# Designs tried in a protein design chat: VHH binders against Flagellar brake protein YcgR (ycgR). Part 108

Target 1, 263 residues: Flagellar brake protein YcgR (ycgR), of Thauera aminoaromatica (c4kar8)
Amino acid sequence: MAELSTPSPASPAPLDGGRGDELEKFTLRGARQILQLLQDLITHRGLITAHTGGGHSFMTAVLKVDEERGRVVLDPSPDPQANRRALAAPRLTCVTQLDGIRIQFPLVGLGEGQDKGRPALFAPLPAEMLRLQRREFYRLQVPLAHELSCLLKAEDLARKPVEVSARVIDIGAGGVAVVVPTGAAEFVIGGTLPACRLALPDGEPIELDLEVRNLNRQTQRNGTEQLRVGLRFAALPRAADTRIQRYIFKTERALNAKARGGL
Short names: E, the ipSAE of ESMFold2; O, the ipSAE of OpenDDE; V2, 0.75 times the mean of E and O plus 0.25 times the DockQ between their complexes.

## First folded at step 10 (VHH)

Design P9 (from K4 with A33S; framework vhh_7pa5_2)
Fold by ESMFold2-Fast, scan of step 10:
Structure P9 (fold): chain B 263 residues (1-263), chain A 121 residues (1-121)
Amino acid sequence: as target 1 above (263 residues)
Amino acid sequence: QVQLVESGGGMVQPGGSLRLSCAASGFTFSTYSMSWVRRAPGKGPEWVSTISPLGGSTSYADSVKGRFTISRDNAKNTLYLQMNSLKPEDTALYYCARDLDYWDSGTFDIWGQGTQVTVSS
C-alpha cells in the first residue's frame, strides 16, 4: 500500500461568477453541510489554493474547524508577503479538489493569531461552498442521430499505419469512448494514438492525440463482435476544449428540452 | 512504501550545532504535518518540534525553544532540524515522525529508525 497522488499540472482558476445561476444546484448553504465538507477537507488532506486577488495566490490547508467560535483555521504561507496580501484582501477565493470533486468557497474577514502557541490564519465559516463533480468524469451519451465519429490513426498487428473511423458513444471533457469492429486495429492500454480527428457538428474535425485507457469486447445481437475503446485526450488545445464543452452543453440542453416536451 | 530516513547525527561538543535531515518517501509529504521526537538513554520519548503541512506554523518543546529550528522542503520531500547551542541534555536518538493531526494531538503513525546525537566534552 502506497499513498501516491498525481499532482495537478496547474492550479485551477476560480469559476466565473457569470454562471452563478447554473451553479446554484451545486452550492451548499446549510451550516451542517458546510461543516461536514470542511471536515472532509481535513480528513482527506485536501490542499487549497487561496486566491487573494490581483493574480496572487498561495497554498494552504484547513488545520481545524472551530465550531464553537464559527471559524476555520488555515495553515499560513511560509512566505510572509503572501500572508500580508491575504490579510489585506477583502476576500479569499479558496479552490480545492477531493476525489475528482471541485470545491470552491469564499472566506471573508481573514485574521492571524495563535492558539496555544501555534500560529495560524483564522476566518469565519463560509456562508456557502460550491461542490462540483470534476467535469472530466462527466460523460454525455452521444445521440445516435448525431453520428459523431473519430478517425483513429492506429497500427495493425504488423505495426503498419491504419485509419479507423470509430463511432463515438460517449464524450466528456477528458475523453471519449468509441466502438470499432474487432480486429480493425491493435490497441494497447497506455498506448498513444497521434493526430486522430474528432468530428463535431458545426466545424472542422479537431486534431487530437489520444491515449488508450480501457478495452471491452462486446457481442451484438446479430453475432458480430465490436470493441469498445476508452480514450483520454492527451494534450487538448484550449480551442478544442471549448468546442467539446459547447457541444456537451448544447446537446444536454436539447435533451432536457426534449424531455420537457419541446422546450 | 511509506518510509522516513533520518541522517545528520553525530558527536559534538557543548555549544556546537548539528542539522538533522529526514528523507520521506511513499506518501504525499506536503499534506502531512511532521515532527521530531527524541529518546534519551534511560528516559521515555520526548516530543521536540512539529511543523505544519505547508510550513507556515511551527511549535517547539519548552526545552528547545530558541535553540532549535524545524523546517521542511516540500519539493525535496525532506524535513530538517537545525540544532544550535547544544547541551549534554540534548543527547538522544532523534526520530522524525509523520503527524496525523497538527492541531488536536501529536498522534504519530510512521517513524524513522532514528539518528544518534551525542553532546559531550
Scores: ipSAE 0.536, ipTM 0.841, lowest interface PAE 2.1, mean pLDDT 84

Design P90 (from K4 with T50Y S59D; framework vhh_7pa5_2; at its last look DockQ between E and O 0.42; V2 from the best seeds 0.00; counts 0 for: pae E 2.3 > 2)
Fold by ESMFold2-Fast, scan of step 10:
Structure P90 (fold): chain B 263 residues (1-263), chain A 121 residues (1-121)
Amino acid sequence: as target 1 above (263 residues)
Amino acid sequence: QVQLVESGGGMVQPGGSLRLSCAASGFTFSTYAMSWVRRAPGKGPEWVSYISPLGGSTDYADSVKGRFTISRDNAKNTLYLQMNSLKPEDTALYYCARDLDYWDSGTFDIWGQGTQVTVSS
């Protein structure tokens, strides 16, 4: 498979904090909305991956919402080390999915004790919860065989226009991640790259404006440095959105068929 | 499709041990709290033990505390009850039950057929 060396985010991994501004429209802060969403997790039996930091996580569930005391009752891990890590963490990042909707929320002030004689973990109700449809958060790892590229309209150190052909390594409804050789152009988080051109298989390149969201310098095994750039679609016409979603859908289906072992 | 099948019952002398198993199929086992419930001859059902969906929380009836241990293997869709220091009073049909409530145990929608435990000299 062409994707053997592609960096993959952990699944289910917390979403990038640098996307906070674009995720605001999907963030619930109303007390009633938060209570209802937590109750929906109980009713629909949504299991939660709780990230405790340092690459550690454990499976839990909201067992009860104690509205009067303003707290959630959580299933402890059967692994005592996971519970110790959770209690020592300043914050848990909780990630779950319900009918194609991604839900993410922080828990702060975790404690342990008993409710009705039963061991439990307790945390105050979160002040906010993120609720995203699958299409808003999903990222397809782009097969190398597709040779997907994006022509970036960027600037050099002297603010002079340069064009950089960047390899697209992942793509979602909200943006792309690309790889660029170190020094090919200057990128500023929050900066806009106008009139870039995304080349999908079959059809004309898509002209779009991209916003720089994150920058990660990476060193390859041969010692060569490259820059990974996370880019948000600043405004996307419906026709372009449809083409991108169609590419993602078709590629997922093809990869799933291949993963089933060519039965 | 949705099914619970108990096994591991039998005859044992007082002070002996038995391990009951419950094989679950047709539903996502890891998303349900589970209980063991027993019915002695001529009596109504008695709740014995509870386990939370991920197994981090367990509870027991006073009559079995310190003697019985409930556990689950979510990868194998299997619930267990390890019974030690068995007494004649533990003689009953033992049922695996799917608990509808994550925390307030006592509302069951799916039951197995039961496995007989007889403790006698």
Scores: ipSAE 0.673, ipTM 0.867, lowest interface PAE 1.2, mean pLDDT 86
Fold by ESMFold2, look of step 11:
Structure P90 (fold): chain B 263 residues (1-263), chain A 121 residues (1-121)
Amino acid sequence: as target 1 above (263 residues)
Amino acid sequence: QVQLVESGGGMVQPGGSLRLSCAASGFTFSTYAMSWVRRAPGKGPEWVSYISPLGGSTDYADSVKGRFTISRDNAKNTLYLQMNSLKPEDTALYYCARDLDYWDSGTFDIWGQGTQVTVSS
């Protein structure tokens, strides 16, 4: 049968490409910061999943950073086919964690050779590294039973004010995704919705300003159309942020307990 | 709780073979490079072989190249040394050692009690 180089279920998968613009501010591009982060991975013995494309990956580690030559030294795979795929790939997407912080970075120009007589893989230092706490990339899928909603203060086609109660389908530190009936309001990417109200199960609704980041039309099984609206928190006061994080934490704990059948 | 336990030693005639095993416990085996080190009678420690954490890179002392093969099974937390074409000079107590440094600095922080290999006529 086919070779088994696909990502294992325990391996961190690359972040979804649809989140690329919201992740830009967490991207390190300074040479000193990149070197320090790579050194931290070495010191903490971080295992790395290197994705070669086509669903293939292999485990590796940064063995050292060669600052003089501006390159990283990687542990080759004991599987020669994994090494051949890595060397043929236009880039590797490396994913790992350091103390609960997700690290993701590309390597291009991978080569093979020896370092001090030992086989190794080499690549130039990455030009960028993504460094995220779980809080920064995690989105909780909101349980239907919570009936979480957000009152949007938007405009119709004639630019007249309209209020739309939208169901929240996911929530994270940086924003929410909601669904509304198609035609309930006009949304433009980059537009700001001031003084919206996010209704959490406990406590008073949170007043917050939202920025429209993406729009997707969805068709339900019965043919009914709805609009998925991705919304960023424009500015989030500390108290509001705390309430949102508490909701996520409590809900996640409850969902995990139910999934395990822990009564 | 951190332990390395060697086995597979014994007495063998010149030209014979032995396979050593090292069972690791109490630490994350796959994140450490590993080495075999030996002590011949009346001599100090001699590095024998190295294997990288994920097993893709190996290295050997000149005295054993072509005769010894190091390997590891990270799923079983086990290190191996296949020793072929054994010589009387290979007689030693063989240790499995946890290697802290990729650069072969000889920085070993734990090793076991060893397993005896004796090659004699």
Scores: ipSAE 0.427, ipTM 0.800, lowest interface PAE 2.3, mean pLDDT 85
Fold by OpenDDE, look of step 11:
Structure P90 (fold): chain B 263 residues (1-263), chain A 121 residues (1-121)
Amino acid sequence: as target 1 above (263 residues)
Amino acid sequence: QVQLVESGGGMVQPGGSLRLSCAASGFTFSTYAMSWVRRAPGKGPEWVSYISPLGGSTDYADSVKGRFTISRDNAKNTLYLQMNSLKPEDTALYYCARDLDYWDSGTFDIWGQGTQVTVSS
C-alpha cells in the first residue's frame, strides 16, 4: 500500500515580478504608515505566516510595536526548530491579511531576547510594507467620534427586505466599509443594494446604490462577531461625490493636525 | 457566547501537583493571549502566568516561577496550568482570563468561574 505522499502544498510562488511600478503603488514606506499598519495588525489580532526560506514557515503575531526602540516584537514559535530557522534566515517574509487585504513585509535582523522577562523575537521595523489593496481609491479610516452610518437596504435569509444600520469604518471616493451584526442580513458579493443612505456629519443622508465587493467576518476584542462589508458606490451623483470628498479631506486634515500636536 | 471554563482544581498535600485546564469557546482562541489569575482568601487577585497567542512566549509571577508551567493547545481551544511543588500559599481560586492586549496590559476582559485549589496537609 504505497502511502500517497500528499504533495506538500506548494509554497505560494513569490509574487511574480509584476512590473515594479504597480507594486510601488501598494508599498508603504512612510514610518507613520508602517507603524499604523503594524498597530492595526495587533488591534485586529492578525496572525502572520513568516517565511524563513527553503519552503519553511511558522505562524507568528505582532505582539508589540516598540516605537522607542524602533522594533517589532513577534510571538516566537512553540517549535524551537522554527525559531532557529527564523534566526538563521537573513530575511523573513511575513504574510498576513487584514480586512481581506493581503499584507506582505520583510523583516531583517531578527533576534531573540526578552522584554519584561518574556521571551520574544525582535526585529527592526520594516522599511516597507506591501498592502495589496485592489482598491482604486484611498480609504480614510473614519474616526469613531464621527459616528458615520449607512442604512443598508438588504435581504434577510428568507429574502425579506430588511434595513440595517451599519457603522462606516472607512470611506473613500470609490466606496465604504461598514460593520454589521452577524445575521442582520444576507450579503452576496457582486450584489447590489439599492437606495441605501449614507449619513455624513455635514447634512442630510446621501442616497446611493452600493455594490457588495467584500465580506469579512471579524471577531471583536470582546468576542462579538461582526461582519465587515466592503461596498462600492455603484452610482454616485456628482453632488454626493463632492460631499464625500470634502468630508475625507476635512477629516484627514484634522487627523494630521492632531497627530502633529497642533490640537 | 464567549466563555471560559476552568477545571482540574482540588485538594492536594504540600509538594503535590495539579493540572488545571481552561476550555475556551465563542472566540478565536488562537489569536488571544491568555493568563491565569488566582485569588486567595482575604487577598486580592494575583496574576500567576501569561502565555502568548501562539504559545511561544510565557511569563510567570515570581511566586510560582520554576514550579508552574503554562501551556495551550490551540487546536483544542484549551489553556493549561501545570502546578508542581504546591505550597499552602498556593491555595486560591484559580481563574482563566483572556488578555485584552498581547504584551503590556494586565487587563482582562473575559474570566472563567474559577477552579478551587487547596493545598493542605
Scores: ipSAE 0.878, ipTM 0.948, lowest interface PAE 0.5, mean pLDDT 89
ESMFold2 (binder alone), look of step 11: mean pLDDT 86; pTM 0.867

Design P91 (from K4 with T50Y S59Y; framework vhh_7pa5_2)
Fold by ESMFold2-Fast, scan of step 10:
Structure P91 (fold): chain B 263 residues (1-263), chain A 121 residues (1-121)
Amino acid sequence: as target 1 above (263 residues)
Amino acid sequence: QVQLVESGGGMVQPGGSLRLSCAASGFTFSTYAMSWVRRAPGKGPEWVSYISPLGGSTYYADSVKGRFTISRDNAKNTLYLQMNSLKPEDTALYYCARDLDYWDSGTFDIWGQGTQVTVSS
């Protein structure tokens, strides 16, 4: 049986600790970022799977962030045995998701008590939180101002090579969606486009192979026809994957900051 | 779309027991704290009991502590109130309510139609 090195973002299983260096770029350590993310889990009512070790886990939720005492208030399990295991554990690994993004964080020093007569579990605020986008399914809508493009190496109806510059409308860890004028090239679902070039704002264009996954013909208000093409990254180089994920994370963070800061 | 429907009320003699149920639909029940609230004729609403989203934390009004037990079955989207040692003073219309604040009870946005409990000889 082969070990899974990276579980699905929707999976409750914690990520391999040996991958710490690869996950560093997705780790939040800013106090305000951590507080905001915990508050987002409360606001969006995210359920958390808490792993207590030895293959044991229980379902919980962050009920409150107590900034004055520097702690989180967690929903105890209705199973007293699960609570006993959690309190005996030196560390809890908490796994959840928000908007298709996997969130994982440790809690150390779990205690039990009552707040205003209500039984609760308490733990100090985590010093770090891992925030991994749901790689296969999350799609960033590309801001028009970024002018992101992909040079497609395709074929015309006579199978003659043609190069088409396509505007990237969304991007994820697994692929891009682009728009091209109808008739610019022939696309076949399941077909491979080798050595295409994805232009990101920083650095040289990324050379990669793309697989055609879907096609959708669209007609604009002015009568102009365009084709939306969904493309999967085939055998993406690790350096390219890192650049794409960094672009997505940076852009999403900037959009979130703009929405919350009014700038 | 969001609905709460209470049932299980009725007439009972002092010292008797009743079990109230509340069927929830149209929202993710397991992510909300829930409360029971009652209203006696001529009186304002009185909060009775609270349960956290996953059921690990419960809290009761002093008037019902030791006699009432709140519970939930998240797989069945159902909230319960087991009422023992009923007193005439427990006579009221009982509502289940969706608690908007996970921890500071009293902020309710959705109420059911209520179920009548009458405790008399």
Scores: ipSAE 0.522, ipTM 0.829, lowest interface PAE 2.0, mean pLDDT 83

Design P92 (from K4 with R98K; framework vhh_7pa5_2)
Fold by ESMFold2-Fast, scan of step 10:
Formats: C-alpha cells, structure tokens, sequence
Structure P92 (fold): chain B 263 residues (1-263), chain A 121 residues (1-121)
C-alpha cells in the first residue's frame, strides 16, 4: 500500500474526490472563514478556473461577496458559449491559487443577471472551501466596525516629523496594510517608521517598528485620493506577537459565531 | 513596479473620435479590473469607465454612456477607450488605472502621466 502524497498547492486540476475527506484539516466550513477567504480572492485577484463537467472549463473571478443575499458575484466569460455551459451545469468546481496556496470550492445554483446595471453571474456562498495554507501568509481583513488604527511616525514633504493616524485594513502575523490621505506623509519603500502605535481592542496600543514594503496611490470615485501602505513588523516582541495573533483568532471566531448564531 | 503608459490623445473637433490605449506591465493584467479616469484642468479626477478582469462586464459614467466603449486585450496587456461624438466637456488628461474595488467603492491606482485629449472647434 503506497502512502498518500500531499497534493501540490499550485496544481490547476481539481483534487481527487477519493482523497477529499483526508483534506478536512485544510477545509473551511465556517461562514465567516469562507467569507474572509472569498474576500482574499478578490483582494489578491485570484483567477479561477471553473470546471463545468464534461471536460469543459472557463476562466472567472470573484468580483464581489454579497453578504446580505448570501451569494458571490462572478465575472462572466466574454465567450457566450462558456456562460451557457456554466449556467447549464449542476455544479461548478472552482480552482485557484494565491501566492502558491491552493484554493478549491464548489458552486451550486449558478444564475445570471445584472448587478447595479452590469452583467454578472451569481451563485450562493459555498458551504466549504479547501485551503492549503501556511499561517504566515494569512491576512485578516479588519472589520470596519473595529476602527483599528495605527499611529505612524513619519515625515512630511518638508522632512519634518509628522504623526498620522492610519486606518488598518488588513493584518497578519507579518504586518499590516493601512490607508492614509494622499500627501499626509512621505513614505519610502524599505524605510523604517520607528515607535509606531498599533491600537488593538483590549489594552494599551502596541509600540512597533514598521518597515514600508508597498505603496499604492488610490483614487476613489468621489475624486478623493488616498495612499495604501503595506507595512512589515520589523521588531515584534513576543507579547505583541501574542496579542496580534489573539486578536486575529478571536475576531475570526467571533464573526463566525455571529454569522451562525443568526440561524 | 506597476507601469501604465497611456497614448492616443490629441486635438479633435467636436463630434470627432479618438482611440486611447494603455500598455500595462509589472502586474498580472488579466486579474485586475481596469478603468479610465480623467482630470479636467483645475478639477479632481472623474471616473469614466471600468471593465472587468476578463472583459465580460463593463460600466460607464452617465456623461459618456453611449459615446465611449472600453475594451481590453489580455494577451497584449492593453486597455482601450474608443471615444466617439466627442464634446468640449471631454477635454481632460486621461489616465488608465487598476481598479481595486470593481463593484463597490471604485478605488483606483493611477500610475502614469496620462494622455491629453483636447476637444475644440
């Protein structure tokens, strides 16, 4: 008897159905965990190969998660035949990958229509999603209601010290992403921001040294501009690491419990 | 290392047509919704049009609907804007942008210098 090999996380083909139950440790079944992973697919722009059966597939992407209606919005194919095949299929098997992490999930009940006047495909939220993931790559999208902020110590255009309160939009074991108004401060990729203060619930702000990793200027539809800054934890004390991981864990559990508690 | 290079602008008379192009590099073009945004002299940026990652869905600002057509060629990493029936009000610097929120807030990354469109008699 040969031992079962670990599936490649980057493989585009659907995983063997006979091995599905052995992947339970990698399978998400919590409603909020599923919502978070779908949002990660949107954020990381994961192209999805949707298998419609009979050897047919098409490329799609998750454009939006509609939590109120309990459904995902998918990009239609520019090929009308592919869309017709997908709508006729009883089930789609969706396969994608994010940074080498394999994601696979079923969609049942695909429909078509309009979302805010735009053509779209819709499907109910999947009951399960497979994720072959290492903890170090996980990023929690921060609920807006938590009002998580990080006080950044930076410089303005004249190289004078400035403190900027930035909204935290995602957080992981390795860092945070924040948004600031364009022009509030100057950031240099690879630069260090010393003694910044991350405000988490349940305690004093955490003092952190942060390294600038990514910069993106963003324009909102109302014409206002903002800067998204990706920040790495340069020197993270064990107590701070424990608090950040506890926040991530408790937030996931609380949101999942809330979603299920409503029946 | 995102680079977006707009081209195809120029001076045209009212009622004329122009086709803008945007050459994209430094990211996986086919995974992003792409938009055209414009900035008239002395004004903030105005969203013009968006196309979904695979091109199956498009949307337009009311001011350009029926006159402009957005399209993309994912094999060539190129975004297009076909502009017909141009009006003096269309005079602006036109940018292409990565759309980070296709269906909700319409948040865009603008990377290039843009291409100037002037509509005058």
Amino acid sequence: as target 1 above (263 residues)
Amino acid sequence: QVQLVESGGGMVQPGGSLRLSCAASGFTFSTYAMSWVRRAPGKGPEWVSTISPLGGSTSYADSVKGRFTISRDNAKNTLYLQMNSLKPEDTALYYCAKDLDYWDSGTFDIWGQGTQVTVSS
Scores: ipSAE 0.006, ipTM 0.420, lowest interface PAE 10.0, mean pLDDT 80

Design P93 (from K4 with D99E; framework vhh_7pa5_2)
Fold by ESMFold2-Fast, scan of step 10:
Structure P93 (fold): chain B 263 residues (1-263), chain A 121 residues (1-121)
Amino acid sequence: as target 1 above (263 residues)
Amino acid sequence: QVQLVESGGGMVQPGGSLRLSCAASGFTFSTYAMSWVRRAPGKGPEWVSTISPLGGSTSYADSVKGRFTISRDNAKNTLYLQMNSLKPEDTALYYCARELDYWDSGTFDIWGQGTQVTVSS
C-alpha cells in the first residue's frame, strides 16, 4: 500500500552482555580459526545482517579476507544512509549462520573504499567470533490456530500506563515476539515491561517481566500495519520455564509430524 | 540437509510480470518465516519481502510495495513471489532465504543459486 511504509530488516543484535560468561565456551579466539570461519562464510555465500545500533541494520556479505593487511572486505548496502550509519558507528555487530550454526562477530574501525573497482567496506579482522547452535537460542513459530497471547503492561506516548493484548508469533526459552497494532503503545529498546501476563494452553496466565529487545514494522496482506516486538524474559520461575519448554516441545513435535505426514 | 531451489526468473519488458518459486527441503518449512532477497549487479543484497510461518502476515520493501506479492504453500514446501509492473530497477538475482528463529529478527540464510530476473526493452 502507498500510505504504509515498512522499514528494511532492522533489529539490534549486540553480543549478549548479560550472558558473557555463559557464551565464553562458544567464543572463537584463535587467529587461524577466525580466518577459516570467515573464509567459510565467503565460500557459503551467506548473507550477513550488520547491526549499526539504534535499531538500524543492513544486509552485507564478506567479499574477501585480506590477511596481509589484517582486514575483512564487505559489500556495502544499496542504501547510502545505511552505509553512512555504519561508518559513523563505533561498533558493528554482524550476525549470520552457517550449516545451522549462528555466527556473530564485532567489527570496529569500519572504512570505505573500492575492491575490484566497486565500492566496498573494510574493517580490521575481529579478535573473536561467536558460534552457537540454533537450539541454544531457538524460537518456535507459534501456529495462528493456537491464538497465543500476552497482555503487555506498556506506556503510551505520554508515558501513561496502558494494557495491550498482543498476539505471540514466536516463543523460545529466552523470550517471545509479539505483534501489536500500530499506535497501540510506545516501546523503547532496552525498556522493561513489568508484570505482563503470558497465556499458554493448560493453566493460568504466567506473570513475568519482559525487556524490549527489538522492534520491526510489518504490513499484513489486508494492508494493515502492525509492530513486531521482540521481548526477553527478565526472570522466570522454574515452573513457568518448564511450562514454556513443554509447549515448545509439544508444538514443534506436532508440526514436524504434520510436515512428515504430508499435512 | 537444508536445500532451497529458486526458479521462475527470466527476461521481461518493463511493465511485465513474473512468478518466482522456491522449493524447500531438509527442514520443517512451516515453522520458519521465509524471505526473498535480491542482489543487483554491482550492488549489495537488498531485502525484498518476508512472510510469516503460516502466511498470516507479510512485509515488503518500500521499492516493491503494491507491485509484488509474497505467498507460500506449506503443503508443498514452496515459497512464491508474484512480481507485477516490473521496472528496470528490479533487475537482480533473486534468492529464497530462511529467517533464523532468534531474538535478532532479520537474520537470513540462503542455500540456493538464485534465479535471474532481467527487465529491459
Scores: ipSAE 0.005, ipTM 0.352, lowest interface PAE 10.0, mean pLDDT 78

Design P94 (from K4 with D99G; framework vhh_7pa5_2)
Fold by ESMFold2-Fast, scan of step 10:
Formats: sequence, C-alpha cells, structure tokens
Structure P94 (fold): chain B 263 residues (1-263), chain A 121 residues (1-121)
Amino acid sequence: as target 1 above (263 residues)
Amino acid sequence: QVQLVESGGGMVQPGGSLRLSCAASGFTFSTYAMSWVRRAPGKGPEWVSTISPLGGSTSYADSVKGRFTISRDNAKNTLYLQMNSLKPEDTALYYCARGLDYWDSGTFDIWGQGTQVTVSS
C-alpha cells in the first residue's frame, strides 16, 4: 500500500503579492547578487519551503547553481505527489531565511531529471529575489500577562455578523495569530475581516482590516476546543505600524534580558 | 554566533527508541519556534515536527504522529525529540532547525550538522 504523504508545516501564503510596490526596495534583480545569494543558501544549508499554489508546499534546498546555463538545482520532495504538483505549477514561490533575513524568490519553468545519478528538480535562475530584515517577518510570542486582544468582526455559522474578542498569541509587522473558541465564528482562508480592533497598551485600539491566512484547530486536555487563526494586516497605516513595532521591540528586549540571565 | 548541535543518534532495531537532543547557542532560544527535519539517503529533506517558542503548541508529520514527541527546555537552550516504535523508514540524518514563523511562513534559517539514526535488524 502507498504511504500517506507527509505534510509540510502549516501551508503559509508567501508575501509575493501581499505588499506590492512596498517590497520593491528589498528586491534584488542583478544577476551577480542573485548568484551570490543562492550560493549563500547552499553554504548555510538553508531549508526552503516551496509553494506550488492552492495552499500546497514542500521542503527543498538549493543543491547547486549552474551559472553557465543559468539554472538552479533543487532537492525533490520525498512525496511524489508534491513533485507532481510542483512540475504542474506555473510558478513556485520559494521562501527561506538566513540569519534573520527572510528570502523569497519565484521559480518558473521547473523540470525534472538527475544530478550525478540522483533525482533533481531544475529551474532557470530567478529574475528577482526578495530580502527582508527580521522586523518585516518576525513574530513576537505575546506574554499572557499582557492580555493582548483583538476584536474581530466576522460572521457566525448562519452568516450573521458577530464580534469575537480573540486573545493575541503572537504578533509581527505583517499580522497577528489569535485564539477563538471553536464555533464562535466562521473563518475562510483568504476572507477579509473589516474594521477589526487591536488593543495595544498605552493607547486607543487600532482599527484595521485583517485577512485570514491560516487555521488550526486544537483540543485541550480538558476537552475545550480552540481555533488558532493567522491574520494578515491587509493595509496598515504608518502610525499603527509604528505602535505595533514599538510594542514588539520593547517586549522582545524585556524577554531577551530575562532569557540571558539579566534579571 | 548562532549554532545548533544535534546528538543522540545511533543504531536501533525496529520497535526501539531513541532520544535526540539539540543544543542551541548564540540567540534567544525562547523566542523561536524550533523544528526537526530529516533526510534519508537519496531523498530530499522531510519535515518531522515543530514546537512553538514557549512549548505551548506542537505539530507532527503524519508519518510520525503518535510515535514521536518534540519538547524543549528553554532554561537549558535545548530541543528534544523522543522517538518511539522506530521503523526502518525512520532511518535518516536528523537535523535541528530554527523556525521564525511556523504559523505564517513555515521557514527555517539555521540548522545543524545532523545526527544519524539507523533502524535496522
């Protein structure tokens, strides 16, 4: 019997279409810079999550850069179905990190073959690569003592408007993850929640639009069911971004001081 | 300098158990999600398990659910993988990996040299 395929960690949406022109300043388009960055991924043994669309992804790595033919060689997935999805996809979106720098790049024209007698995936070198510093993707685990909450404007199971106060469990420049009781509201990946309110310390709640990016249902030992919801900031005013970033930095510094034995 | 050092691999018979450890240094361990990733001979890397920064949430590949347990000790900057009911198909190099955002990106930016696990009669 065929073995059931092993899923990757949560199927996250890449930032490729998320912020549009805001990401241009972080985009590398020079052939030499692209080659150097790919070589850095090889040197540091960077693991890559390759998104094939429709919420599907698999883990890979850059094995080799063929500068003469303008090609990159990738590790295929141990899951044959993931490789078939990749080969059928018009584009792969590859996401990885090097020492706190998020790297994202597209691959178009994926093919399969062998490298030194071993199965491999081949693609032309990417025309662009995105490099983002940690602050753009870093997510702070919110201390329970901070009691951070977000009032979500959603729909219930009957499609009636409902307001749900959700506990914020992590926060970053791009969004929040929250916990809600199972059945409190209906969430659809890609759905927009308009005019939600994020409560931060020392100020009025921030009004913002959130997009649902991921869902994970959890059952606690006491039988209580919770839904974890990953939410992206659809559009974030500069003043709101500044307040969120200030909260993250302040809290991270306090956690870092505590963890390093500087009580 | 950021460093991850895996240990605890070895040879076991099918049905046996092993406990892997990963010693982390050079970063604030408690602020990062951590993962185990394995690579079998002739295969690409396969994700095995992830644990949240404070240990409140874990996730597992379907192939290891119910057999493997991921845990962490933030006071010791150490990640663990308890592997029970080992099968020949679990034979691989096991890598410790630093994840920054397992809810959103599922990305890894640092991983160690790996520790070899061989399950054979």
Scores: ipSAE 0.000, ipTM 0.303, lowest interface PAE 11.3, mean pLDDT 78

Design P95 (from K4 with D99S; framework vhh_7pa5_2)
Fold by ESMFold2-Fast, scan of step 10:
Structure P95 (fold): chain B 263 residues (1-263), chain A 121 residues (1-121)
Amino acid sequence: as target 1 above (263 residues)
Amino acid sequence: QVQLVESGGGMVQPGGSLRLSCAASGFTFSTYAMSWVRRAPGKGPEWVSTISPLGGSTSYADSVKGRFTISRDNAKNTLYLQMNSLKPEDTALYYCARSLDYWDSGTFDIWGQGTQVTVSS
């Protein structure tokens, strides 16, 4: 059974904090970048899900940015209990999206008051904002009928070169997840597998370098062990990137057509 | 395609109450601040009240503060104005209006046809 390995950019749920190291390159910390992104949320009338902890959240929006005081003005909830929970929380985790890009940021030091005689919530500008491109975290569950495989150039337990044909279970713009039998090869997190070959439909295999990101051993119902390996594209030529994106788009459209018009 | 349709007006005696409704269609209602604006006979338009997109913030003209309550139901794409302690000077055509900015009570791009409120003994 394969499934999406990461949350959709459109999901209102907060992203896992254990992925912090992988999300660093998508984190904005420049004051001008943060101000621009907040202004973009205002311009596009983006609704925000604000998580207050303990499974509680409420809907809000950035009404304006006060650059002089370094703070945002937020729409209070019409539910007074939600506002009380937000004010009592040590931090809010705010989740929204803009043109398919997932945006997530913390707010600390929430207060309440009035702006021009109107009730409002205030918070200092966030020190960081996460901005995730849809394509970078979208993982397509590969249909079994596609029989998509990746020939891994790895080493066995004796450090001798071996080739392992691995089944691709999910694929995204940044990498693939594959399944191999336990013991078929040795993988080291952070290690590189050079000149591997990804077999896509409609063309020759793509030669690419893969970096090992994670390893998960799993025992099947029949007692057979298998290893799930998360692999990042270490160097991806434009032509290869284009072919991978075309496969993802075509497969996604076919799956959507099946969901809507399948008998 | 964007439309606002008001209802709930009528004749009422001084001290009476009326509830106005505005049904919105053709746009994402929950992302816009909404306003009520009225025009009395022989007078120019007067802003009455505004409500923020999620409904957590409201504002009122001094002439109606404490007597009128603006509210919205984003699930039903509907704006309301509860009018209590009505006075003869509240007699006007009442318009539902879509606000361009969250705080700017003077800028609107879409208007309804209006609903007549007459307060008369």
Scores: ipSAE 0.535, ipTM 0.817, lowest interface PAE 1.9, mean pLDDT 84

